# VHH binders against EKC/KEOPS complex subunit cgi121 (cgi121): the designs that were tried, part 2

Target 1, 174 residues: EKC/KEOPS complex subunit cgi121 (cgi121), of Schizosaccharomyces pombe (q9p7j3)
Amino acid sequence: MILPLFPETQVHVFVYENVSNCAAIHEQLISQNPIYDYAFLDAATILYKKQVYSAIIRALEDRRDEQMKTKTIHSEVILSLSPKTEISSAFRQFSMTKKSKNIVVVKIDSKLTEEEEFERLDKLVEGNRVEFSDEELQKLIDFKVLKKNYKLDPSTLENPLASILSSIALRGYS

## First folded at step 2 (VHH)

Design g9 (from c1, 14 letters changed)
Fold by OpenDDE, second read of step 3:
Structure g9 (fold): chain B 174 residues (1-174), chain A 122 residues (1-122)
Amino acid sequence: as target 1 above (174 residues)
Amino acid sequence: QVQLQESGGGLVQPGGSLRLSCAASGFTFSSYAMSWVRQAPGKGLEVVSDINSGGGSTTYADSVKGRFTISRDNAKNTLYLQMNSLKPEDTAVYYCARSIFGEPWITSKDYRGPGTQVTVSS
């Protein structure tokens, strides 16, 4: 996938359900295994494709402007999902945990096609790939967690996406 | 693409009854909780009733408890709202919405129909 504002940067996003080895993946991330150079998100915290895209774009903009707050572009994606500026908070809110069952995986700066990247990632993730769509994401979401993460309330009933995107875009400007 | 279309609205006298229907397509209907929401003139959107994917669990706003009944036919991809003992304050545009059971704030425009007008007036 190519983003219009970043035509030279290839991005891939994958969704897995019923992942059995999240704990193992988590250990590899802690050890900073380069094979696991992805952003691993808890699918329970993701409701929209545009939510993920917005975070990716924000991270890429930060990198472009040399304003990254984290060490890697993938960690910056995780941070960018959060309305909070605290890195630890962002990771707690959105990053895959050992207890996660469903995950969204983001790869930035991929040199591979989507299918090739999938084959590579499929060796790391023990779960079922599902379509990266709002429909599938909605099946996996924990709305209590989502509501908490973005402080959603009845005033956002008509357009929760707008609220989420605004939170992402305005992080650090409150 | 998610498509929802409400029908059955109209003008009714206080104490009367209406039955709303919602035809669903573009998604696996039986896999999703559904909701009826309404918007009265000058008021915000509110959830009227929820039903889980299997139809075994339902919830109602306090204002409609005992009068309204939500149901679904998954074989027909249809959601229903039986409205009895209607009151003038029930006057609103009623929307069918795909949602997660118990989460009314997710009823965005992207996952609800265009609505059907219900008017209760003498």
Scores: ipSAE 0.007, ipTM 0.301, lowest interface PAE 10.5, mean pLDDT 90

Design ja10 (from j17 with L108Y)
Fold by OpenDDE, second read of step 3:
Structure ja10 (fold): chain B 174 residues (1-174), chain A 128 residues (1-128)
Amino acid sequence: as target 1 above (174 residues)
Amino acid sequence: QVQLVESGGGLVQPGGSLRLSCVASGFTFSGSDYYAIGWFRQAPGKEREGLSSISSSGYGSTSYSDSVKGRFTISRDNAKNTVYLQMNSLKPEDTAVYYCAAGYRDSYFTSPGQYNYWGQGTQVTVSS
């Protein structure tokens, strides 16, 4: 897909459930294997498509403004998901772990079609692809984790999207 | 806790070379947690400047600032848990206190705030 504000940047987002090889993927990520040049997110931490898009946009803005805090655009996406400014915290909060079962995978600057990118990614991920939708994400979310990551309380839980987006947008301003 | 100790600084003539060492303790480069090790410098009256970084990960990705690219080389020795900064073709403007710092593996050297462990620094003076 193409984001309106970044027409030169193609973005793909994939959701996998019941992933059996997260531990193996994680090892590749920590070794910074270039073949795994994606943002691998724990789906348990993602509730909305707009949450992901917001993080992507924030990362792209950071890159545009030469304000990235991380080495890669994908790491910046992970950082952008977090209300915290520390990279390590963001990764602990949102990045896929060895224990993850469901994941959201983001590709920035793709030169491939969605189908082509899927074929490439499908070689790396052993799981079932599901639709990238709020409906599917809602099935995979861990609300305890979500509440913790964004410090949601009963009042903000009535409209968690607003709180999440505010947290992403205002990171570094609090 | 993580501790970083720099060494190798000193007085050198323009065009000369120095090799700085940063010995890390409290974590290992070959461990399950990977860090980015960065070299920074601060000259009198100037802000701290990021120079280079290297990941302790398997691929050991490196980065350099434009000010040192082509002259400085960052490297690591996992067995010694040490990161080096080979500085060639030194210039008077390279005079500064050089610091080693450690942060999460994806920390970029242009963001010193992402580096939460710092060495004491070593003085490098380039003068004729």
Scores: ipSAE 0.420, ipTM 0.756, lowest interface PAE 1.1, mean pLDDT 92

Design ja16 (from j17 with Y104F)
Fold by OpenDDE, second read of step 3:
Structure ja16 (fold): chain B 174 residues (1-174), chain A 128 residues (1-128)
Amino acid sequence: as target 1 above (174 residues)
Amino acid sequence: QVQLVESGGGLVQPGGSLRLSCVASGFTFSGSDYYAIGWFRQAPGKEREGLSSISSSGYGSTSYSDSVKGRFTISRDNAKNTVYLQMNSLKPEDTAVYYCAAGFRDSLFTSPGQYNYWGQGTQVTVSS
């Protein structure tokens, strides 16, 4: 996938359900294994495709402007999902954990086609790939976690997406 | 803005049945909108109580209070943007004004405080 604002940057997003080896993946991430150069998100925290895209765009903008707060573009994506500025908080809020069962995986600067990237990633993730869609994401979301992460309340009921996107966009400005 | 309109209330004999409808506007029951619709009732001199709720999600998760479980069934029609409450085996104690309300998707427990949009209500009277 190519983002209009970043035509030179290829992005892929994958969703896996019933992942059995999140703990193993997590260990590799802790050890900073370069083979695992992805953003591994807990699907329980993701409600919309646009939420993910917004975070990706924010991360890419930060990189473009040389304002990244984290070490890697993928970690910046994780940070960008959060309304908080603290990296540790962002990771705690949105990153895959050892206990995760469903995950969203983001690849930035891919040199492979989506299919090729999937084949590569499929060797790392032991789970079932599902469509990256709002329909599938809604099946995996934990609304308690979502509400907590973005401080959603009934007043934002009419447009939860807008609230989420605003939180992402306004990080560091409140 | 979100609006909810109840209908289907009326007079019914004990043991009878009624089907209430709640038509929503300003949002949809599709998967892109994450709402919960709940049915509540308030009898004269009593507190408003929650009866049932249904999620707008594809799963259509439902919940019921003990007072109506087994007798009432909540359902939805996304195409009509309507939630229904099928009420069977009605009792005089079921006499009340019935309200539908909308809240966030995870508002499946019948707590009025979780719902911020309310209909005007429809009267249900169970009497011989």
Scores: ipSAE 0.006, ipTM 0.251, lowest interface PAE 10.0, mean pLDDT 89

Design ja28 (from j17 with S57Y)
Fold by OpenDDE, second read of step 3:
Structure ja28 (fold): chain B 174 residues (1-174), chain A 128 residues (1-128)
Amino acid sequence: as target 1 above (174 residues)
Amino acid sequence: QVQLVESGGGLVQPGGSLRLSCVASGFTFSGSDYYAIGWFRQAPGKEREGLSSISSYGYGSTSYSDSVKGRFTISRDNAKNTVYLQMNSLKPEDTAVYYCAAGYRDSLFTSPGQYNYWGQGTQVTVSS
């Protein structure tokens, strides 16, 4: 996938359900294994495709402007999902944990086609790939977690997308 | 309270290797707080120098000073609440007291001042 604002950057997003080896993946991330150079998100925290895209765009903008707060573009994606500026908070809120069951995986600056990237990633993730769509994400979301992460209330729950996107866009401005 | 305890120092010949350990208590690396764990050293008559740091959270981002890059490797074991510094190809100029430090900063090391917890230090001597 090519983003209009970043035509030179190829992005791939994958969704996996019923992942059995999140703990193992997590250990590889901790050890900074370059083979695991992705953003691994807990699907329980993701409700919309636009939420993910917005975070990706924010991260890319930060990189473009040399304003990245984290070490890597993928960690910046995780940070960009959060309304908070603290890196630790963002990771607690949105990053895959050892106990995660469903995950969203983001690859930035891919040199491979989507299919090739999938084949590579599929060797790392032991789970079932599902479509990256709002429909599938809605099946995996934990609304309690979502409400907590973005401080959603009954008035904003009717249209949580607007609140989420605003939180992402305005991080650091309030 | 937070406590850091270094170990693994000693006498080694030039070209040799040592592995330092820093065991933390009073907090956990995988806890709710964000920590930067760093290794510093101080030689006699010199200022304390930052060598390496690792994030306690996320992907465990690391950084190295130019003086040790390629020779030293920092790593963490969350289960043991320990940070390690693998030191290879040691040189006489690496002789110093090595300190482990921890801070709540959402950044890797830039200066000793950003770290608020320090170990007692461990002596490393590189000599023929």
Scores: ipSAE 0.019, ipTM 0.283, lowest interface PAE 6.5, mean pLDDT 89

Design na12 (from n34 with S104T)
Fold by OpenDDE, look of step 4:
Structure na12 (fold): chain B 174 residues (1-174), chain A 121 residues (1-121)
Amino acid sequence: as target 1 above (174 residues)
Amino acid sequence: DVQLVESGGGLVQAGGSLRLSCAASGFTFSDYDMYWGRQAPGKGREWVSGITSGSDYTAYASSVKGRFTISRDNAKNTLYLQMNNLKPEDTALYYCTRGYSYGTLFPQDYWGQGTQVTVSS
């Protein structure tokens, strides 16, 4: 996928459910295995495609403007999901954990087609790939976690997307 | 405030041993993965070792594997690095870093001032 604002940057997003090896993936990440150069998100924290895209775009903008707060573009994506400026908080809120069962995986600067990237990633993730859609994401979301992460209340629950996108966009400006 | 204070460095001969400590404060130590890194003269920072919050997994750079052992005592909020069979190329400023609870590509946000390790030939 090519984003209009970043035509030279290819992005792929994959969703996996019933992942059995998140702990193993985490071990590889702690080992700095370059093969695992992705943003691994906990699907329980993701409700909309636009939520993910918004974070990706913000991360890319940060990189473009040489204003990245984290070391990698993928970690910047994780940070960009959060309404908080603290990196550690963002990771605690949105990053895959050893106990995660469903995940969203983001690849920035891919040199491969979506199918090729999937084949590569499929060797790393032991789970079932599902469509990256709002419908599928809604099946995986933990609303309690979502409400906590974005401080959603009854006044915002009628239109969570607007609130989420606002939180992402206005991070550090409130 | 998050603080990390390294100690235990010094001058040793090749083949010698050192044990580094990192005292952590200002956060829930047991919730975080911890790492050791080092910076040799004229070189950039490099990852040395990592340990998960519950010590269920440890990792090492290929250059130190089999010689270094990372451990932690969550009750004492302390990270350790046992360094055996030290080599001159291990000479560096060693520092501990706090990782995120959910690591991705060696994420870290805090580090100490470091402790100097010098290995003579």
Scores: ipSAE 0.020, ipTM 0.295, lowest interface PAE 6.6, mean pLDDT 89

Design na14 (from n34 with L105M)
Fold by OpenDDE, look of step 4:
Structure na14 (fold): chain B 174 residues (1-174), chain A 121 residues (1-121)
Amino acid sequence: as target 1 above (174 residues)
Amino acid sequence: DVQLVESGGGLVQAGGSLRLSCAASGFTFSDYDMYWGRQAPGKGREWVSGITSGSDYTAYASSVKGRFTISRDNAKNTLYLQMNNLKPEDTALYYCTRGYSYGSMFPQDYWGQGTQVTVSS
């Protein structure tokens, strides 16, 4: 996928459910295995496609402007999901853990087609790929976690997307 | 205020051993993955070893695997690196660093001042 604002950057997003090897993936990440150069998100924290895209765009903007707060573009995506500026908080809120069961995987600067990237990623993730859609994400979300992460209240629950996007966009400006 | 203080470095002969310590404060130590890194003269920082918050997993750079052992004592907020069979190429400033969060991806967000390890031939 190509984002209009970043035509030179190819982005792929994948969703996996019932992942059995998140702990193993985490082990590879701690080993700094370059094969695992992705943003691994806990699907329990993701409700909308636009939520993910907004984070990606923000990360890309940070990179473009040489204002990244983290070391890698993928970690910047994780930070960009959070309404908080604190990096550790963002990772606690949104990053895959070794106990995760469902995950969203983001690849930025891919040199492969979506199918080729999937074939590569499929060797790393032991789970079932599902469609990257709001419908599928809604099946995987933990609303308690979502409400906590974005401080959603009854006044915002009617339109969570607007609140989430605002939180992402206004991080550091409130 | 997050602080990491390394100690245990020194001068040793090739084949010798050292045990490094990293005292952590200012955060819940047991909630974070921890890492050792090093920087040799004229070289950039390189990853040496990592350990998960609960010590479930450990990892090592290929250059130190089989010789170094990472461990932690969460009750003492301390990270350790046992270095055996040291080689001259292990000479570097060794530093500990904190992961962003427990169970999360690398990289790290905080570093100590480092402790110098010098291995003579």
Scores: ipSAE 0.019, ipTM 0.296, lowest interface PAE 6.3, mean pLDDT 89

Design na9 (from n34 with Y102W)
Fold by OpenDDE, second read of step 3:
Structure na9 (fold): chain B 174 residues (1-174), chain A 121 residues (1-121)
Amino acid sequence: as target 1 above (174 residues)
Amino acid sequence: DVQLVESGGGLVQAGGSLRLSCAASGFTFSDYDMYWGRQAPGKGREWVSGITSGSDYTAYASSVKGRFTISRDNAKNTLYLQMNNLKPEDTALYYCTRGYSWGSLFPQDYWGQGTQVTVSS
C-alpha cells in the first residue's frame, strides 16, 4: 500500500491470529535481528485500521521532519500509537510480548509486493493470517487494555476512534 | 448466560418523561460499566449514556445531555435511564449493554432486545 502523503514509501500491514511463536519472535527483536525488521504489535491493543495508519503516518512525519524519538521507523510506529511520550511506556502498551497470541505486523519501506512481503513474513510468524480490517481487529481486541492505554471513559463511546486518533495526534502537546 | 432485559418504553408526547429499566443477570453486574444505546428507524445504533461500575462517573451523548439521567442499583442488578423533556427525535428502540469483558468500555458484547420509545409531536 502507498500512502498519498508518502508516495515514495510502501507500507504493508498484516494481522496474525493464534501465533505460537511470539516468544521466539520477541527474542529476535531483543537481539535486533535485522530479518525481523518490522513493527510487531499486540493485536489486543489495536481496534481500528485508522489507529494503525495514524501511527504509521505520525512515524513517517517524524522521520520526514527529522524528529524521530526512537532509533528505527518501526519503533517510531510503536511509539506513535501511544498517547505517552515515554518510549518504554509505549512499548509496554502496544508492542508484541512473548505472551501475545495475536499480532499486527507493520512493514515500512517495503520493496516487495504485498504478496511477496507476506511470503517473507510467513516464514517468521507461525500463525494464521487474517484480513486487516476493523471487523477482524475487533475480534482480537482486549477492550480493558484499550481503555487503559488511551484512558477511555464512558464519554468517549460516542466516537472512540476520534478519541484514539486525538490521543495519537496530540502526544507531547499536553 | 448473560441476559439484559429492558423495560419502561412506550408512547409519550413531546415534553413528556419515561424511565427505562434494564435488568441484568448471568454476570457480576457491579463489575461492569453499563451503557444505554438506541436505534431509530432507518438509522444505525448510537450511544446514549454510560455509567461506571461504581457510579462514580456518568456520560451522555450531546443530543440527550441535560435531559437524560443514567443511574444504577448494583444491589438490584438494574440499570436505569430517566428520560425527561422527550422529543420526537428520541423515538427509537432503546437497549442496554455492557462492555466486551470485565472493565471494558466499548464496543459492547451483550445487549437486550430493547424497549421501544415513541415520542409524538
Scores: ipSAE 0.015, ipTM 0.280, lowest interface PAE 7.3, mean pLDDT 89

Design p13
Fold by OpenDDE, look of step 4:
Structure p13 (fold): chain B 174 residues (1-174), chain A 123 residues (1-123)
Amino acid sequence: as target 1 above (174 residues)
Amino acid sequence: QVQLVESGGGLVQAGGSLRLSCAASGRTFSSYAMAWFRRAPGKEREFVAAISWSGGSTFYTDSVKGRFTISRDHAKNTVSLQMNSLRPEDTAVYYCAAGVFPYITEPSDYDYWGQGTRVTVSA
């Protein structure tokens, strides 16, 4: 997938449900295994495709502007999901944990086709791939967690997408 | 603000069918997941069925699976509950509800409610 504003950057997003080896993946991430060079997100925290895309775009903009706060573009995607500026908070809020069951995986700067990338990733993730769509994401979401992460209230719940996107875009400006 | 108005309730014999309808006000119908709840005499309000924003996903309480079908019409801003093979235990006041999020079975997580329509199933 190519983003219009970043035509030189290929992005792939995958969704897995019923993942049995999140703990193992988490250990590899902690050890900074380069084979696991992805952004692993807890699907329980993701409601919209546009939420993920917005975070990706924010991360790419930060990289473009040499304003990245984290070490890698993938960690920057995780940070970019959060309305908070603290990296630790962002990771706690949105990153895959050892207890996660459903995950969203993002690859930035891929040199492979979507299928080729999937084949590679499928060797790392023990779960079932599902479509990256709002319909599938809403089946996996934990609404309590979502409300907490973005501090959604009755007024913002009238348009949760707008509220989430605003939080992502305006991080550090509120 | 969303106003919900139910219709279609009535008296029906066991094994019969009814179709409930809920009309929603406003222009943001597609922003809400819709659901039906019911409250039988002497019981608490319970979840019956829900449908996602787009209508692409539906889910039901176990006791109505295979008998009830929830659907929505975005053009008319309505949600319907087709109830087939009705049983006396289905007797209740049925309420239409609207909430921001889909796949919610807890009443407190829905934001708007109708006045209810009574369904009575005789043996």
Scores: ipSAE 0.018, ipTM 0.369, lowest interface PAE 6.4, mean pLDDT 91

Design p17
Fold by OpenDDE, look of step 4:
Structure p17 (fold): chain B 174 residues (1-174), chain A 123 residues (1-123)
Amino acid sequence: as target 1 above (174 residues)
Amino acid sequence: QVQLVESGGGLVQAGGSLRLSCAASGRTFSSYAMAWFRRAPGKEREFVAAISWSGGSTFYTDSVKGRFTISRDHAKNTVSLQMNSLRPEDTAVYYCAAGLLPYFSDTADYDYWGQGTRVTVSA
């Protein structure tokens, strides 16, 4: 897809459930294998499509402004999900771990169609692709983790999207 | 929670220019993407332009590209729409809107709205 704010940048987002090889993927990421040039997110931490797009936009703006805090656009997406400025904290909060079972995968600057990109990614991920939708994401979310990551309380839980997006937008300013 | 007040509308001849302004209340201006919408007589409200949190990214409906410019001033909590080369078809009530995500052009993506300012472009 193309974001209106960044018409020259193609973005793809995929969701996988019941992934059996997250540990193997994690090892490839640690070794910085270029074949795994994606942002691998733990789906347990993602509740909304808008949450992901907000992070993507934030990362792209940082890149545009030459203000990236991380080395890659994909790592910047992970950082951008966090209300905190610490990179290590952001990764602990949102990145796929060896123990993850469900993941959200983001590709920035893709030269392929969504289907073509999926074909490549499907060779790397051993799991079931599901629709990137709020409906599917809410089936995978861990609300305990979500509450912790964004410091949600009873008053904000009625509209967690607003709190999440505000946190992402205000990262480093609050 | 956020109040928006538009200004700058008026009557102008085709080919002329206007600058609309929207003042936002509150201390969370920087967390909101801002947009302009318009509603022409007998038509539905339509997207015109949007600007990201930082103001560094913008996008426009096709019919206003190259003619309109959206900008924001964080110090003043304002968003502006510079309208050049105005056409009769630009006649509408223009609304300022605020939302938390600057990538959609749908009215449903914005949570707060101003009362609108009328722009009339004569032939």
Scores: ipSAE 0.599, ipTM 0.822, lowest interface PAE 1.0, mean pLDDT 93

Design p19
Fold by OpenDDE, look of step 4:
Structure p19 (fold): chain B 174 residues (1-174), chain A 123 residues (1-123)
Amino acid sequence: as target 1 above (174 residues)
Amino acid sequence: QVQLVESGGGLVQAGGSLRLSCAASGRTFSSYAMAWFRRAPGKEREFVAAISWSGGSTFYTDSVKGRFTISRDHAKNTVSLQMNSLRPEDTAVYYCAAGMFPYSSLPDEYDYWGQGTRVTVSA
């Protein structure tokens, strides 16, 4: 997939449910295994495709502007999901954990087709692939976690997408 | 060129189980994603389940989630569909399909098809 604002950058997003080896994946991430060069997100924290795309775009903008706060573009995506500026908080809020069951996986700067990237990722993730769609994400979301992460209240819950996108876009400006 | 042959279909009562099998010819079986489709009387062929080339990832149509399980055996060049808690609406001819694209639910993206095996679920 190519984003209109970043035509030179290929992006792929995958969703897995019922993942049995998140703990193993997590250990590889901690070890900074280059084979696991993805952003692994807890699907329980993701409600919309636009939420993910907004974070990706924010990360790419930060990179473009040489304003990245994290070491890698994938970690920047994780940070970009958060309304908070603290990296540790962002990771705690949105990153896959050992206890995660459903995940969203993002690849930035891929040199492969979606199919080829899937083949590689499929070797790493033991779970069921589902469509990257709002419908599927809605099935995986933990609304308690979502409300906590973005401090959603009754007023913002009327349009949570707008609130989430605003939080992502305005991080550090509140 | 890949030949696919389905087996395991038959008559079963509602709530029963069946296991379909698809045998693939050739040595390139591991290079293909495999899928099951079905065609009910008077309906179009619809996606049921698929499994990646490695077997590490699967996905299903919503109506069969939790009831059907797709698996594959690379050593035997087979793909299977375990169907549990069968319902009358599961009655159809089930087709095995192979394609290069690992996560497609579109029939047009699969290159090879079996002849089909009939599954009938009685009420």
Scores: ipSAE 0.000, ipTM 0.224, lowest interface PAE 14.6, mean pLDDT 90

Design p2
Fold by OpenDDE, look of step 4:
Structure p2 (fold): chain B 174 residues (1-174), chain A 123 residues (1-123)
Amino acid sequence: as target 1 above (174 residues)
Amino acid sequence: QVQLVESGGGLVQAGGSLRLSCAASGRTFSSYAMAWFRRAPGKEREFVAAISWSGGSTFYTDSVKGRFTISRDHAKNTVSLQMNSLRPEDTAVYYCAAGLFPYVSDESEYDYWGQGTRVTVSA
């Protein structure tokens, strides 16, 4: 897909459930295998499509403005999900772990079609692809984790999306 | 800030059907996930069913799967529980609840509750 504000940047987002090889993927990420050049997110921490898109946009804005805090655009996406400025905290909060079962995978600057990218990614991920939609994401979310990650309280829980997006957008300004 | 009022309870024979309704006050109905809980005599309140904000997804406790259907009407600000093939063990006071997140079976995650409506299923 193409984001209106970044028409030259192609983005793909995939959701996998019941992934059996997250530990193996995690090891490849630690080893910085270039074949695994994606942002691997724990789906338990993602509630909205717009949450993911907002993080992507934030990362792209940071890149555009030469203000990235991390080394890669994909790591910047992970950071951008967090209301915290600490990279380690962001990764702990949102990145796929060895124990993850459901994941959201983001590819930035893809030169492939969605289908072609899927075919490539499908060789790396052993799980079932599901639709990238709010409906599917809310089946995978851990609400306790979500509340913790964004410090949601009764006053903000009435509009979680707004609160989450604000946290993403205002990171470093609070 | 949200008032919930259940209706539709009553006495029904085993194998029968009953439709419960819950009317929600306010303008923020769509902001809440809705659920039904029940408390049988001498037992703790237990989760029965939940429906997402949009109504596109539903979640049921195992014992009611295939028999109960939860639905919601945004235009009327109501949530319903169609109960078919009722069993004596379904006898309980049924409560409507509103929470911020769907697919949650923990009653502590729901902020608003109705007064309950009694369902009695005779053998």
Scores: ipSAE 0.016, ipTM 0.377, lowest interface PAE 6.9, mean pLDDT 91

Design p5
Fold by OpenDDE, look of step 4:
Structure p5 (fold): chain B 174 residues (1-174), chain A 123 residues (1-123)
Amino acid sequence: as target 1 above (174 residues)
Amino acid sequence: QVQLVESGGGLVQAGGSLRLSCAASGRTFSSYAMAWFRRAPGKEREFVAAISWSGGSTFYTDSVKGRFTISRDHAKNTVSLQMNSLRPEDTAVYYCAASLFPYGSTDEGYDYWGQGTRVTVSA
């Protein structure tokens, strides 16, 4: 898809459940295998589509302004999900781990159609693709992790989206 | 909670210019993407322009590209719409809007709205 704020940048987002090879994927990421040039997120930490897109936009803006804190646009997406400025914290909070079962995969600067990109990614991920929707994300979320990552309390839990988006926007500015 | 107040509307001749301003209340201005919408007589409200949190990214509806410029001032908590080369079809009530999500070109994506300021462009 194309984001209105970044019309020259194609973005694809995929969701996989019951992934059996997260450990193998993780090893490839550590090795910086260029074939795995994606942002691999733990789906247990993602509740809304807007959460992901907000992080993507933040990352793209950082790149535009030559202010990325991480080495790659995809790692910047992971950082952008976090209300904290520490890279290590962001990765611990949101990145796919060896123990992950459900994941959200983000591709920035894709040269392929969504279907073509899916075919490519499907060779890397051993799991079931599900729709990228709030409904499906809601099934995969760990609310304990979500509450911890964004410091949600009983008052903000009534509308977690507002708190999440605000924290993403304010990272590094508050 | 954010309150938005538009200003700068008025009557202008075709080919003229006008600058709209929107003042936002509160301390969370930087958390919001800002946008301008407009409602012409007898028509539904339509998207005009939007600007991201930082102000570095903007996008416009096709009919205003090259003529309108959206900008924001974080120090003043304001968003502006510079309208040049105005046309009669630009006649509308212009609304300022705020969203925690900097993506949408539809009104459903925005959390807060101003009361609007009327812009009339005469032939």
Scores: ipSAE 0.764, ipTM 0.883, lowest interface PAE 0.7, mean pLDDT 94

